# VH-VL binders against p55155r1310to1479, part 12

Target 1, 170 residues: p55155r1310to1479
Amino acid sequence: SVCKVQKNQIRTFDDVLYNTPLTTCYSLIAKDCSEEPTFAVLSKKTEKNSEEMIIKVIRGEQEIVAQLQNEEIRVKVDGKKILSEDYSAHQIERLGESDIVIELPEGEVRFDGYTIKTQLPSYSRKNQLCGLCGNNDDESTNEFYTSDNTETKDIEEFHRSYLLKNEECE
Below, E stands for the ipSAE of ESMFold2; O stands for the ipSAE of ESMFold2 at other seeds; V2 stands for 0.75 times the mean of E and O plus 0.25 times the DockQ between their complexes.

## First folded at step 11 (VH-VL; framework fv_cosibelimab)

Design h2 (at its last look DockQ between E and O 0.88; V2 from the best seeds 0.80)
Fold by ESMFold2, look of step 11:
Formats: structure tokens, C-alpha cells, sequence
Structure h2 (fold): chain C 170 residues (1-170), chain A 119 residues (1-119), chain B 112 residues (1-112)
């Protein structure tokens, strides 16, 4: 099961398609919301009118941030810029022309500056995932669960609950 | 403007625990790293551990493993540090501090919370 | 994991230049960024240098940071010393193998 974020759209783990609310503030894309979280994936736009994104992947005790800068993917691990020859030491793989793959405990995140693909096993953390990618419960409904696990039919309320607004964005 | 505002000074008996709060005012802090750093009288800075609130799992310095618990409440923009089995040498000022990334500089510090452990 | 060693104290007259060293005990000083903090008595620390040699907005350009790989150390240099610079100074780095923040022991700067 794959969640795809691209061109102002999200296709969730449960195959629900809707327009993305992404801004220059981070939003929670997908997270292990069990009692012992193992990963989180966040993303924001580089600029208000851009389709380019920045991703932040938190896995275990590492924080990985990537974005396209000057036509090249730039990666930071725990705030330190790393070079492509060092990617493998951080369980990051460069694929072909412009893709990177960031390993997760169970699955991976693929990113090229414009598309985020979060791939998890179909059985992974059923009903324990949260974020804009949904909970991976194998049910396709028109109801959503906010960040406090409240059911809503209001897609704007759903998006708003995963938006991390602060003084430096919007 | 974002500030980190900590709870007030506390006096504790040996063997008890203390829980210090750190509230972000003027903004959220969910995707930043929030560290706890202490400073005993006349001594240097000592990192205790950190949390990224949106992630929810903390990591700890070896010295504090098993005695410290760091948590965050996103709905109130507040981080907490609880230190158990207090001893007199735990008398210190306890700071919370924010960094953009786990390994980056602390750009905002709380005012500090004095915890005094005495009988 | 590693330690960061600083001199316990340094002193110099107003208008002069002082350099505070920060030596890493194992592994390369260049493997992670070094930050520097200033702390006055009774106050929280404030950042004066980040990412080895960058100044936050509002920090005077007489503060500078550098890395010396041959001595495996970082340095904070303060030129044109003022009495207001009298404070404790801490270097800080990050241990990527343990994921811990590491502070130096601190240096008391006295402006005579």
C-alpha cells in the first residue's frame, strides 16, 4: 500500500483521492500513531505557488530533511548536510536521475522534489496510522479522523488538524 | 514571537519526583526538537534528552536513562520533563530549549526552573 | 561518544582579542557542526555562533567561529573586547552515533 502526494493531490493508503491542503507550513503526511511511534513523514511547499516540496522524515532517533535545490536533491541528517556518496551510510539510496529512497522500519519513502510516495506493507499498523494519508484500515469511506482521533466529514477540519502552523510560515 | 515559558521553582524531598513544564507561547513547536538541559550550581550545561512533539518518542542521555521521562502535549504546546528518585545532586536549574533540527543550535531557551532537593 | 574540552578561564583587556578553544576527544571535529553559547550569571544561554562560523541576527561581527582539523578543535574568537562580553561560553556539538547533544565544560571570560 502506497500513499502518494503530488500536484496538490493525495491518494491515501486506502485509495481515497482528494486535493492536498499543503502550504509553506509542515503537514503530517503519515505517522506511526501507536504507543511507541517509529516514524513520521511531514511535508511542506517550498513556496506558496510551487509544486516543489520539502520532506521531513523522522525515523527512530534520526531526522532526515530533503528538498530540490539548484536542480539537485539536498539532504540533511539531524541538521547536517550530507553528500550523495554518504547516503548509504544513512539508509538513503539515490535512484537514477532524481529520486531518493529513505528507508523506514517497515517500508520506505521515495522523493524527487515533486512527488512523495510512502510505501508500507498492507498489514502495517492497521488503525494505528494517522496523518493526511489516512489510517490504512482497508475501508474506503467519506469520513476522516483528525489528529485527536475525532471523526469528521469536513475535509477542511481534517486537513487543519494536521497542519503545523508557526511564526515562520504561511 | 515565540517564547518558551517554564513552570516555577520547586523544592523537593530526596526520593520524590519533579515534573517541569515548558510552554511555547506565540506559536506551536510540534516539528522542532525540544531539549532539556540542566545546570547545577557553579557547573556547566548538561543535556538530558529531547523530544520532537509531533513524533512523540523521546531520546535520553545515558546518565538519565531510567530516571527521566520527556513528553509533549501538542494541544497545549507544552513539553514536560519528569525526573524521579531525586537526590541532593539533582539540585539545578532546568532549561528547555528549542532547535530546528536534532543536531542544530538551540535558538530559543526557556527562562529556567530551579529545582532544589533538600530534606 | 566524545567529550569537548575548553579552557576553564580566559582573560583579556578591553579592545583586545581573545580565542576560546573547544577540542574534541575522539572522532573528527568536522563530523558535525559546532555551536557556541554565551551565558551571563542568572540568565539562560544565548547562541552567538551556529554551524561552525555563522552568526545569528543581532550578534556583532566581532564574534567569529572557526574549525581547525589539525588540532581537532573549534574556536570562538572575540575581537574588540567589551566589558559586556564578560560571561561563560560553551561549545556544543552532536554525536551522530548516540544521537546525543554534547556540551563543552564551559569557559569563564573575564574582561580586565
Amino acid sequence: as target 1 above (170 residues)
Amino acid sequence: EVQLVQSGAEVKKPGSSVKVSCKASGGTFSDYAISWVRQAPGQGLEWMGAIIPIFGTANYAQKFQGRVTITADESTSTAYMELSSLRSEDTAVYYCARSKYRGSAFDIWGQGTLVTVSS
Amino acid sequence: NFMLTQPHSVSESPGKTVTISCTRSSGSIASNYVQWYQQRPGSAPTTVIYEDNQRPSGVPDRFSGSIDSSSNSASLTISGLKTEDEADYYCQSYDSSTHWVVFGGGTKLTVL
Scores: ipSAE 0.758, ipTM 0.893, lowest interface PAE 1.1, mean pLDDT 89
Fold by ESMFold2 at other seeds, look of step 12:
Structure h2 (fold): chain C 170 residues (1-170), chain A 119 residues (1-119), chain B 112 residues (1-112)
Amino acid sequence: as target 1 above (170 residues)
Amino acid sequence: EVQLVQSGAEVKKPGSSVKVSCKASGGTFSDYAISWVRQAPGQGLEWMGAIIPIFGTANYAQKFQGRVTITADESTSTAYMELSSLRSEDTAVYYCARSKYRGSAFDIWGQGTLVTVSS
Amino acid sequence: NFMLTQPHSVSESPGKTVTISCTRSSGSIASNYVQWYQQRPGSAPTTVIYEDNQRPSGVPDRFSGSIDSSSNSASLTISGLKTEDEADYYCQSYDSSTHWVVFGGGTKLTVL
C-alpha cells in the first residue's frame, strides 16, 4: 500500500484520489494512530507559492526533517543538520542528488522535495492509520474520517481536521 | 504573542502526586517538542522529558522513568506533567518549554510552577 | 550518555570580558548543537545563543558562542560586561543516543 502526495493531490492507501492544497502549516499525512504510535509523517509547503515541500517524519524517539535546498536534499535529525555520508547511520538512503528513502518500523517514506510516497505493508495497522492518507482499510468509499474519528462526506472538513493551523503559518 | 501558561503553585505531602498543566496560546503546539524542566531551590536546570503532541508518545530522562507521565491534549493546546510518589527532593519549580525540534533550543518557556513537598 | 560541566561561578568587572566554559564528558561536543540560556532570579531562562554561535533577535552582539574540539568544550563569551548581565548561565546539548536533553550545571555570573 502506497500513499502519494504531490501537486496538491493525494492518492490514499485505499487508492482514493483527491485535491488537498497543502499550506505553510503542517498537515498530518499518515500516522500510526494505535495505542502505541510508531511513526508519523507530516508535510507543509516551503512557501505559499511553491510546490516544494518540507517533510517531517517522527520515528520512535527520532525526528527527521528534510527539504530540497539548492537542488539537493538537506536533512536534519532531531534538529541537527547531517551530511549525506551519515544518512545510512540514521536509516536514510540517498538515491541521487534529490531523492531519499526514510525507513519506517514497517515500511518506508520516499521524498524528493516535490513528492512524498509512504509505503506500508498491506496487512500493517489496518484501521489504526490516520491522516490525509486514510486508514488503509481496503475500502474505496466516498466517506472520510476526521482526526476525531468522525465520519464525513465533506472533504474540506476532513482536510481541516489534519491541518495544524496556527498564527505562525498560513 | 506566543505564550506557555502554567497552572498555579502546589503544596503536596510525601507519597502523593502532582499534575501541572501548560497551555499554549498564539503559536505552534502540536508538532513542537514540549519539554518539562525542573529546578530545585538554588540548583540547576534538569530535563525531565518531552512529548510531541501530534505523535503522542513521551520520552523521559532515566531518573524519572516510572514516576513521571507527560501527556498532551491537542484540542486545548495543553500539555501535562504528572509526578508521582513525591518526596521532599521533588520540591522545585517545574517549567514547560517548547522547541521546534527535539534537539533545538527552547524558544518559549512557561512561567514556572512551584511544587513544595513537605510533611 | 554524557555530562556538561561548567564552572560554578565567575566574577568580572563592568566593561571587561568573561568566558564561561561547558565541557562534554564523553563523545564529541560537535555531535549536536550547543545552546546557552540566561536566567535571572525568579524568572524562566531565555536563550542567548543557539546552534553553537547564533544569536536570537534582540540579544546584543557582545554575546558570542564558540566550540573548541580540542578541549571538547563550548564557550559563552560576554564582552563589555554590564550589571544587567549578572545571572545564571546554562549550556545545553542533546544526547542522540538516548534522545535526552542535557543541561550543564550552571554558572553564576557576578558583575562587580
Scores: ipSAE 0.794, ipTM 0.905, lowest interface PAE 1.0, mean pLDDT 89
ESMFold2 (binder alone), look of step 11: mean pLDDT 93; pTM 0.941
ESMFold2 at other seeds, look of step 11: ipSAE 0.768; ipTM 0.893
ESMFold2, look of step 12: ipSAE 0.745; ipTM 0.890
ESMFold2 (binder alone), look of step 12: mean pLDDT 93; pTM 0.946

Design h3 (at its last look DockQ between E and O 0.92; V2 from the best seeds 0.00; counts 0 for: pae E 2.6 > 2)
Fold by ESMFold2, look of step 11:
Structure h3 (fold): chain C 170 residues (1-170), chain A 119 residues (1-119), chain B 112 residues (1-112)
Amino acid sequence: as target 1 above (170 residues)
Amino acid sequence: EVQLVQSGAEVKKPGSSVKVSCKASGGTFSNYAISWVRQAPGQGLEWMGAIIPIFGTANYAQKFQGRVTITADESTSTAYMELSSLRSEDTAVYYCARGKYRNSAFDIWGQGTLVTVSS
Amino acid sequence: NFMLTQPHSVSESPGKTVTISCTRSSGSIASNYVQWYQQRPGSAPTTVIYEDNQRPSGVPDRFSGSIDSSSNSASLTISGLKTEDEADYYCQSYDSSTHWVVFGGGTKLTVL
């Protein structure tokens, strides 16, 4: 199953399409919300009126942040910038000049500065997913769960519950 | 202004445990690295471990592995550090500190919590 | 898995310049950023240098940081010393192999 974020829209793991006005604050895109989390994917816009995004992937002991800078993908691991020659050592693959794949424990994230594709195994019933990409645990329902695990029909409440406001963003 | 406020001083007996809290006010720490750092009287700073609260899993310095548990409650913006099997050498001021990434400066420190271990 | 070694103490007169070293025992000092903290007695530390040589807002420009790969060390330099600079100073880096934060032993700066 695949979740796609592009142009202020999200297509969830359950193939539900909706508008989400991402901001300059990080939002939780997808996370392993099991008792032993293995990954989290977050994203924000680079600027309020831009389609360009910054992605943060947390996996195990590493934080990976990527964005376009001067039409080239730039990657930081744990806050330290790394060169493309070192991507493989961090389970990151460069596909062309503006496209990368970040390996997850089970799956991957593809990012090109404008589109985030999170691909996870469709067979997994051990993962309890949460975030704006949905929970991928009931194919027959479009019901959304907020970050406090409350079912809602209010899409705006759903969006807000995964927004990580802080003093540095809007 | 963002502030980290820690729980008050504690006096403990050897062999017991202590749990120190660290609450963010005026801001959040969900996507920050929250570290615990201690300082024994007259000694330097010693990193104990960290958590990224939105992720939920902590990592620990080898010296404290098996004795320390670091957790976070996103709903209250509070991190916790529990140190077990206390001994006199654990007498120290315990700080929580926030950094943007694991490999970044701590931009905000708590006021510190004195833990005294005495028989 | 590495240590950061600092001199135990340094002294210098007001108006002069002091440099505090921070030497990494194994692996390259340049592999990760070095931070510097100031700590006054009874207070929590505060950042004076981050990412090797960057100053937080509010830290005067007489504080500077540098990296010397050939000696495998970082340095904190304080020019135009003031009596208010008297404090303990710690360097800090990150061990990528263990994912641990590492502090130097600290340096007591006396301004006389």
Scores: ipSAE 0.469, ipTM 0.822, lowest interface PAE 2.6, mean pLDDT 87
Fold by ESMFold2 at other seeds, look of step 11:
Structure h3 (fold): chain C 170 residues (1-170), chain A 119 residues (1-119), chain B 112 residues (1-112)
Amino acid sequence: as target 1 above (170 residues)
Amino acid sequence: EVQLVQSGAEVKKPGSSVKVSCKASGGTFSNYAISWVRQAPGQGLEWMGAIIPIFGTANYAQKFQGRVTITADESTSTAYMELSSLRSEDTAVYYCARGKYRNSAFDIWGQGTLVTVSS
Amino acid sequence: NFMLTQPHSVSESPGKTVTISCTRSSGSIASNYVQWYQQRPGSAPTTVIYEDNQRPSGVPDRFSGSIDSSSNSASLTISGLKTEDEADYYCQSYDSSTHWVVFGGGTKLTVL
């Protein structure tokens, strides 16, 4: 199962396609919402009118932040910039100059500055996922559960429930 | 502006537990690292652990593993620290503090909560 | 894991310059950022330097931070010392192998 975020669109784990214009505030893209969370993926726009994104992947005791800078992916681990020779020590693989793969406990996140692909095994955590990528339950009508786990047909209510507004992005 | 407001001072007996709250006001804390730091009288700062509320899993300093539980409630923007099996040596001011990452400086501190453990 | 060692106390006259050291016991001081906090009695700490040498908004430029790899130490320098600078100062770094925050023991600055 793959969730793809690109050009203000999301194709969910259950293959539902919808428009979701990200902002300069982080939004929750995908998360293990089981009793023992193993990962979370967040993203925001670099600037209001840009298709470039910044991703944050929380994995175990690490936070990995990446964005495209000068046609090269730049990575911070727990807030400290790291060089590409250190990527493997943090379970990050460089694919060319502008692509990376960030390993998850089960699956991976691929990012090139413009596209986020979150890939999980097809059997992984069905109905235990949450975020804008949906819950991976094989039903398209169940994709719009808000962060408090209420079903909605209102796409804006769904988006707002996963938006992390703060003083930096008002 | 964003502030961290902690629960009030407590007096406890040895062997009991204490739960201190830390509420963010004027903003969200879900995507920030919320740490707990204590300071015994006349002593320095001691980091206890941290949580990133949107993720929901905490990490702990080795000294406190098994005695401390750090949680967060995103709906109320409140983090909690519970310390069990209290000893007189646990008498301290307990602070919550916010940082952008686990490795970042703490840009906002709570006012501190005095916990006194006495027989 | 490592420790951060600071002098217990330092003192200096108003208008002068003081430097507070923070020495890392093992591994390189440059392997992670160093932060500095000021704490007055009865108050929570406040950040005066982050990421080795950056000042938060509102912190005067007479506060500066530096890293010296040859002595494996960080330094907080306060120039134009004022009586209001009298406080305890803590350095802090991060141990990436354990994911622990590490504080120095603290330095009491007295302005005579």
Scores: ipSAE 0.506, ipTM 0.834, lowest interface PAE 2.5, mean pLDDT 88
ESMFold2 (binder alone), look of step 11: mean pLDDT 93; pTM 0.944

Design h4 (at its last look DockQ between E and O 0.81; V2 from the best seeds 0.00; counts 0 for: pae E 5.2 > 2)
Fold by ESMFold2 at other seeds, look of step 11:
Structure h4 (fold): chain C 170 residues (1-170), chain A 119 residues (1-119), chain B 112 residues (1-112)
Amino acid sequence: as target 1 above (170 residues)
Amino acid sequence: EVQLVQSGAEVKKPGSSVKVSCKASGGTFSNYAISWVRQAPGQGLEWMGAIIPIFGTANYAQKFQGRVTITADESTSTAYMELSSLRSEDTAVYYCARGKYRGSAFDIWGQGTLVTVSS
Amino acid sequence: NFMLTQPHSVSESPGKTVTISCTRSSGSIASNYVQWYQQRPGSAPTTVIYEDNERPSGVPDRFSGSIDSSSNSASLTISGLKTEDEADYYCQSYDSSTHWVVFGGGTKLTVL
């Protein structure tokens, strides 16, 4: 299963397409919401009207942040900037000047500054995923569960429940 | 302005436990690293552990493994640190502190919570 | 698992320059960033240097940080000392192998 985020649109793990304008506040894209979380993927816009994003991947005890700067992907691991020759030591693969793959425990995240593709095996963590990419339950008609696992038909309530808003972003 | 506000001072008996709260104002703290740092009277700073609330898993300094539990409640923007099997040497000011990343500087500190352990 | 060692105290006169050292016991000081905090009695610490040598907004440029790989140490340098600089100073780094935050023991700066 693949979830794709690009140009304020999300195609979920269950192949549901909807518009969700990301902001300069982080939003939860996808997460292992089991009792033993293994990963989380977050993203925000670099600027209010930009299509360019910053991605944050939490993977076990590491926190990986990436963004496009000066036509190159720049990566921080636990706040420390790392160079492309060190990517493989952190399970990150460079696929070109502006494209990377970040390994997850059971899948991967591909990112180029403008598109986020989260790929998980189809059998992985069914109904234990949460975030804007949906819960991966093979059911397109009940995709919208808020962050407290409440079913809603209100797309705006769904989006807001995963928005990490504070006074430092908009 | 984002602030971290901690619960009030506590006096505890040896062998008991204490749970200190740390509430963020100005919105969510869920995407930040929230650390607990203590300071015994006249002593230095000692990191106890941290959590990234949106992820939900905490990590701990070796000294505190098995005695400390760090949790967070995203709905109230509140982190908690519970220290069990208290001893007199656990008398300290307990701070919560926020970092942008796990390895980053702490840019916001709570006011501190004095925990006194005495018989 | 490493320690950061600081001198217990340093003193210097107003207008002069002081340097506070922070030596890492094992592994390279350069393997992660070093932060510096100022703490006055009864108050929480505040950041004066992050990422080895960066100043937060509002911290005067007479505060500077540096790394010396040959001595495996970081330094906080305060020039043009003022009496309000009298405080405790802590260095801090991050151990990537354990994922622990590590503080130095602290240095009491006295401005005579």
Scores: ipSAE 0.799, ipTM 0.906, lowest interface PAE 0.9, mean pLDDT 90
Fold by ESMFold2, look of step 11:
Structure h4 (fold): chain C 170 residues (1-170), chain A 119 residues (1-119), chain B 112 residues (1-112)
Amino acid sequence: as target 1 above (170 residues)
Amino acid sequence: EVQLVQSGAEVKKPGSSVKVSCKASGGTFSNYAISWVRQAPGQGLEWMGAIIPIFGTANYAQKFQGRVTITADESTSTAYMELSSLRSEDTAVYYCARGKYRGSAFDIWGQGTLVTVSS
Amino acid sequence: NFMLTQPHSVSESPGKTVTISCTRSSGSIASNYVQWYQQRPGSAPTTVIYEDNERPSGVPDRFSGSIDSSSNSASLTISGLKTEDEADYYCQSYDSSTHWVVFGGGTKLTVL
């Protein structure tokens, strides 16, 4: 199963498609919400009117941030820029000039500056996922749970519950 | 303006525990690293561990493994550090500090909390 | 695991320049960024240099940082010393293999 974020649209792990505008604040895209979390994926726009994104992947003790810079992906691991020759040492694969794959404990995230694809095995997590990509429970029903675990049919409320507003964004 | 405000000074007996709070004001801290750093009298800074609240799992320096528990409450924007089995050498000022990304500098420090361990 | 070693104290007159060293015991100083913190008596530390040589906003340009790979050390240089610069100074780096923060032992700067 795959969750795709592109052009103000999200297609969830359960194949539910909806429009939500990302902002310059981080939003929680997908997270292992089990009792022992293994990953989280966050994203924001680089600018209010851009479709270009910055991705943050938290993987165990490691934080990976990536974005396009001058037609190439710039990657930082724990705040330190790494060169493409060092990507494999951090379980990151370069698939071209502007396209990378970040390995997850069970699955992967593909990112090219404009599209985020989070791919997990079909057996993964069994309804323990949370975020804008949904819970991966094989239900195609439109049952969205906000960050406080309240069911809603209001997509805007669902999106706002995963928005991380702070002093550095709007 | 973002600030980290810590709980007040504590006086504790050997063998007891202390729990220090660190509240962020003026913004969320959920996707930041929150570290705890202590400073004993006449000594330098000593990193104890950190948590990234949105992720929810803490990492500890080897010296403190098994004695320190670091937690966070996202709803109140508050991090906690609990140190158990206190000894006199644990007398120190305990700071919380925020880092924007892993490997970055700490950009905001709390005011410090004095913990005195004496009989 | 590595240690960062600083001189215990340094002193200098107002208007002069001091340099505080920070030497890494194993592995390269260039492997991770070095930060510098200032701590005045009775106060929490504050950042004066990050990412080896960058200044936060509000830090005067008489504070500078540098890396010397040949001596495996970082340096904090303060020119045009002022009496308000009297403080303790700590260097800090990061061990990416363990994800631990490492501080130097600290240097007491006395402005004569």
Scores: ipSAE 0.256, ipTM 0.752, lowest interface PAE 5.2, mean pLDDT 86
ESMFold2 (binder alone), look of step 11: mean pLDDT 93; pTM 0.947

Design h5 (at its last look DockQ between E and O 0.90; V2 from the best seeds 0.00; counts 0 for: pae E 2.02 > 2)
Fold by ESMFold2 at other seeds, look of step 11:
Structure h5 (fold): chain C 170 residues (1-170), chain A 119 residues (1-119), chain B 112 residues (1-112)
Amino acid sequence: as target 1 above (170 residues)
Amino acid sequence: EVQLVQSGAEVKKPGSSVKVSCKASGGTFSDYAISWVRQAPGQGLEWMGGIIPIFGTANYAQKFQGRVTITADESTSTAYMELSSLRSEDTAVYYCARTKYRGSAFDIWGQGTLVTVSS
Amino acid sequence: NFMLTQPHSVSESPGKTVTISCTRSSGSIASNYVQWYQQRPGSAPTTVIYEDNQRPSGVPDRFSGSIDSSSNSASLTISGLKTEDEADYYCQSYDSSTHWVVFGGGTKLTVL
């Protein structure tokens, strides 16, 4: 299963396509919402009118942030900027100047500054995933569960429930 | 203006537990991390553990593994630290502190909570 | 896992310069950023240096930070020392192998 985020569109793990503009606040894209989370993927826009994104991947006790800067992907691991020579030591693969692959415990995340592809095995954690990518339950009619597990048909309410507002974003 | 507001001072007996709260006022935790740092009288700062609330898994310093539990409730923007099997040497001021990334500087500290363990 | 060692105390007269060291016991000091905190009695710490040598808004430019790879240490330097600088100072880094936050033991700065 693959969830794809680009151009203010999301194609969920269950192949549901919808429009929801990301903001300069982080949104929860996909997360293991079991009682022992193994990963989370968050993203935000660099600016309101940009298609460029910043991605944050949390996997185990490690936090990875990446963004495109001057046509080159820049990566921080636990807040420390790292050189591209050191990516492999952090289970990150560089594919050219603007593409990276970040390993997950089960799957991977590919990011190029504009597109996020989260790939998980088809057997992975059915009904235990949460976020804008849906719950991977093989049912497109019920992917709109808010962060408190309330079903909604309102896309805006669904998006708002995964939005992480703070004092530094809007 | 975001502030971290902690619960009030506590006096505890040896062998009991204490649970200190830390609430974000004027904002939420968002994607930040929350750490707990204690300071015994006249002593230095000691990191106990931390959590990223949106992720939900805590990590702990070796000294406190098995005695401390750190949790967070995103709906109330409140983090908690529970320390069990209290001893007199656990008498300290307990701070919560926020950081943007793991490994980054703490940019907001709570006011501190004095926990006194006395028989 | 590593330790950060600071001198227990330093003192100097107003107008002079002091340097507080922070030596990492194993692994490179450059493996993660070093932060410095100032703590006055009865108060929570405040950041005076982050990311080795960056100064938060509102911190005077007489505070500076540096890294010395040859001694595997970080330093906080306070020039033009003022009586208001009298406080405890802590360095802090991050242990990537254990994912723990590590503080130095602290240094009491006395302004004579």
Scores: ipSAE 0.769, ipTM 0.897, lowest interface PAE 1.1, mean pLDDT 89
Fold by ESMFold2, look of step 11:
Structure h5 (fold): chain C 170 residues (1-170), chain A 119 residues (1-119), chain B 112 residues (1-112)
Amino acid sequence: as target 1 above (170 residues)
Amino acid sequence: EVQLVQSGAEVKKPGSSVKVSCKASGGTFSDYAISWVRQAPGQGLEWMGGIIPIFGTANYAQKFQGRVTITADESTSTAYMELSSLRSEDTAVYYCARTKYRGSAFDIWGQGTLVTVSS
Amino acid sequence: NFMLTQPHSVSESPGKTVTISCTRSSGSIASNYVQWYQQRPGSAPTTVIYEDNQRPSGVPDRFSGSIDSSSNSASLTISGLKTEDEADYYCQSYDSSTHWVVFGGGTKLTVL
């Protein structure tokens, strides 16, 4: 199962396509919402009205942030920039010119500055995933569940429930 | 602007536990990291552990593993630190502090909570 | 796991320059960024240097930070010393292998 974020659209793990214009505040894209979370994927726009994104991946003990800078993906692990030769020590792989793959415990995230692809096994964490990518339950109807697990037909309410507002963003 | 407001001073007996709260005022810290740092009278700063609230899993300094529990309540923007099996050596000011990433500088500190362990 | 060692105290006259060292016991000081905090009596710490040598907004230019890989240490330098600079100063780094935050022991700066 793959969730794709690109051009203000999301295609969920359950193959539902909808428009969600990300902001300069982080939004929760996908997370293991079990009682012992193993990963979270967040993203925001670099600037208002840009299609370029910043991704944050929390993976067990590490916090990985990536964005394009000068036509190359810049990666920080726990706040420190790392060079591409050190990527493998952090379970990160550089592909081609500007793609990276960040390993997850059971899956991966691919990012190129404009597109986020979160890939998980089809059997993974059924009904225990949360975020804008949905819960991966093989249901494609009425699957917008807010962050408190309340079903809604209001896409704006759904999006707002995963938006992480703070003093740095709008 | 976000401020971290901690619960008031406490006096505890040896062997008991204490739970200190840290509430973000004027915002949230769901995607930030929150650490707990203590300082005994006349001593230096000692990191106890931290949590990223949106993720929900805490990590702890080796010295405190097994005695400290750090949690967060996203709905109230409040982090908690509970220290058990208190000893006189645990008398200290306990700070919460926020950072953007686990390895970054702490940009906001709470006012501190004095915990006194009688004996 | 590593320790950060600072001198217990330093002193200097107003207008002069003082340097506070922070030496890492094992592994390279350059492996992670070093931060510096100022703590005045009765107050919480505040950041004066982050990412080795960057100043937060509002911190005067007379505060600077540096890294010396050959001595495996970081330094906080305060030029044009003022009486208001009298405080405790802590360095801090991060241990990537354990994911722990490490503070130095602290340095009391006395302005004579």
Scores: ipSAE 0.581, ipTM 0.855, lowest interface PAE 2.0, mean pLDDT 88
ESMFold2 (binder alone), look of step 11: mean pLDDT 91; pTM 0.937

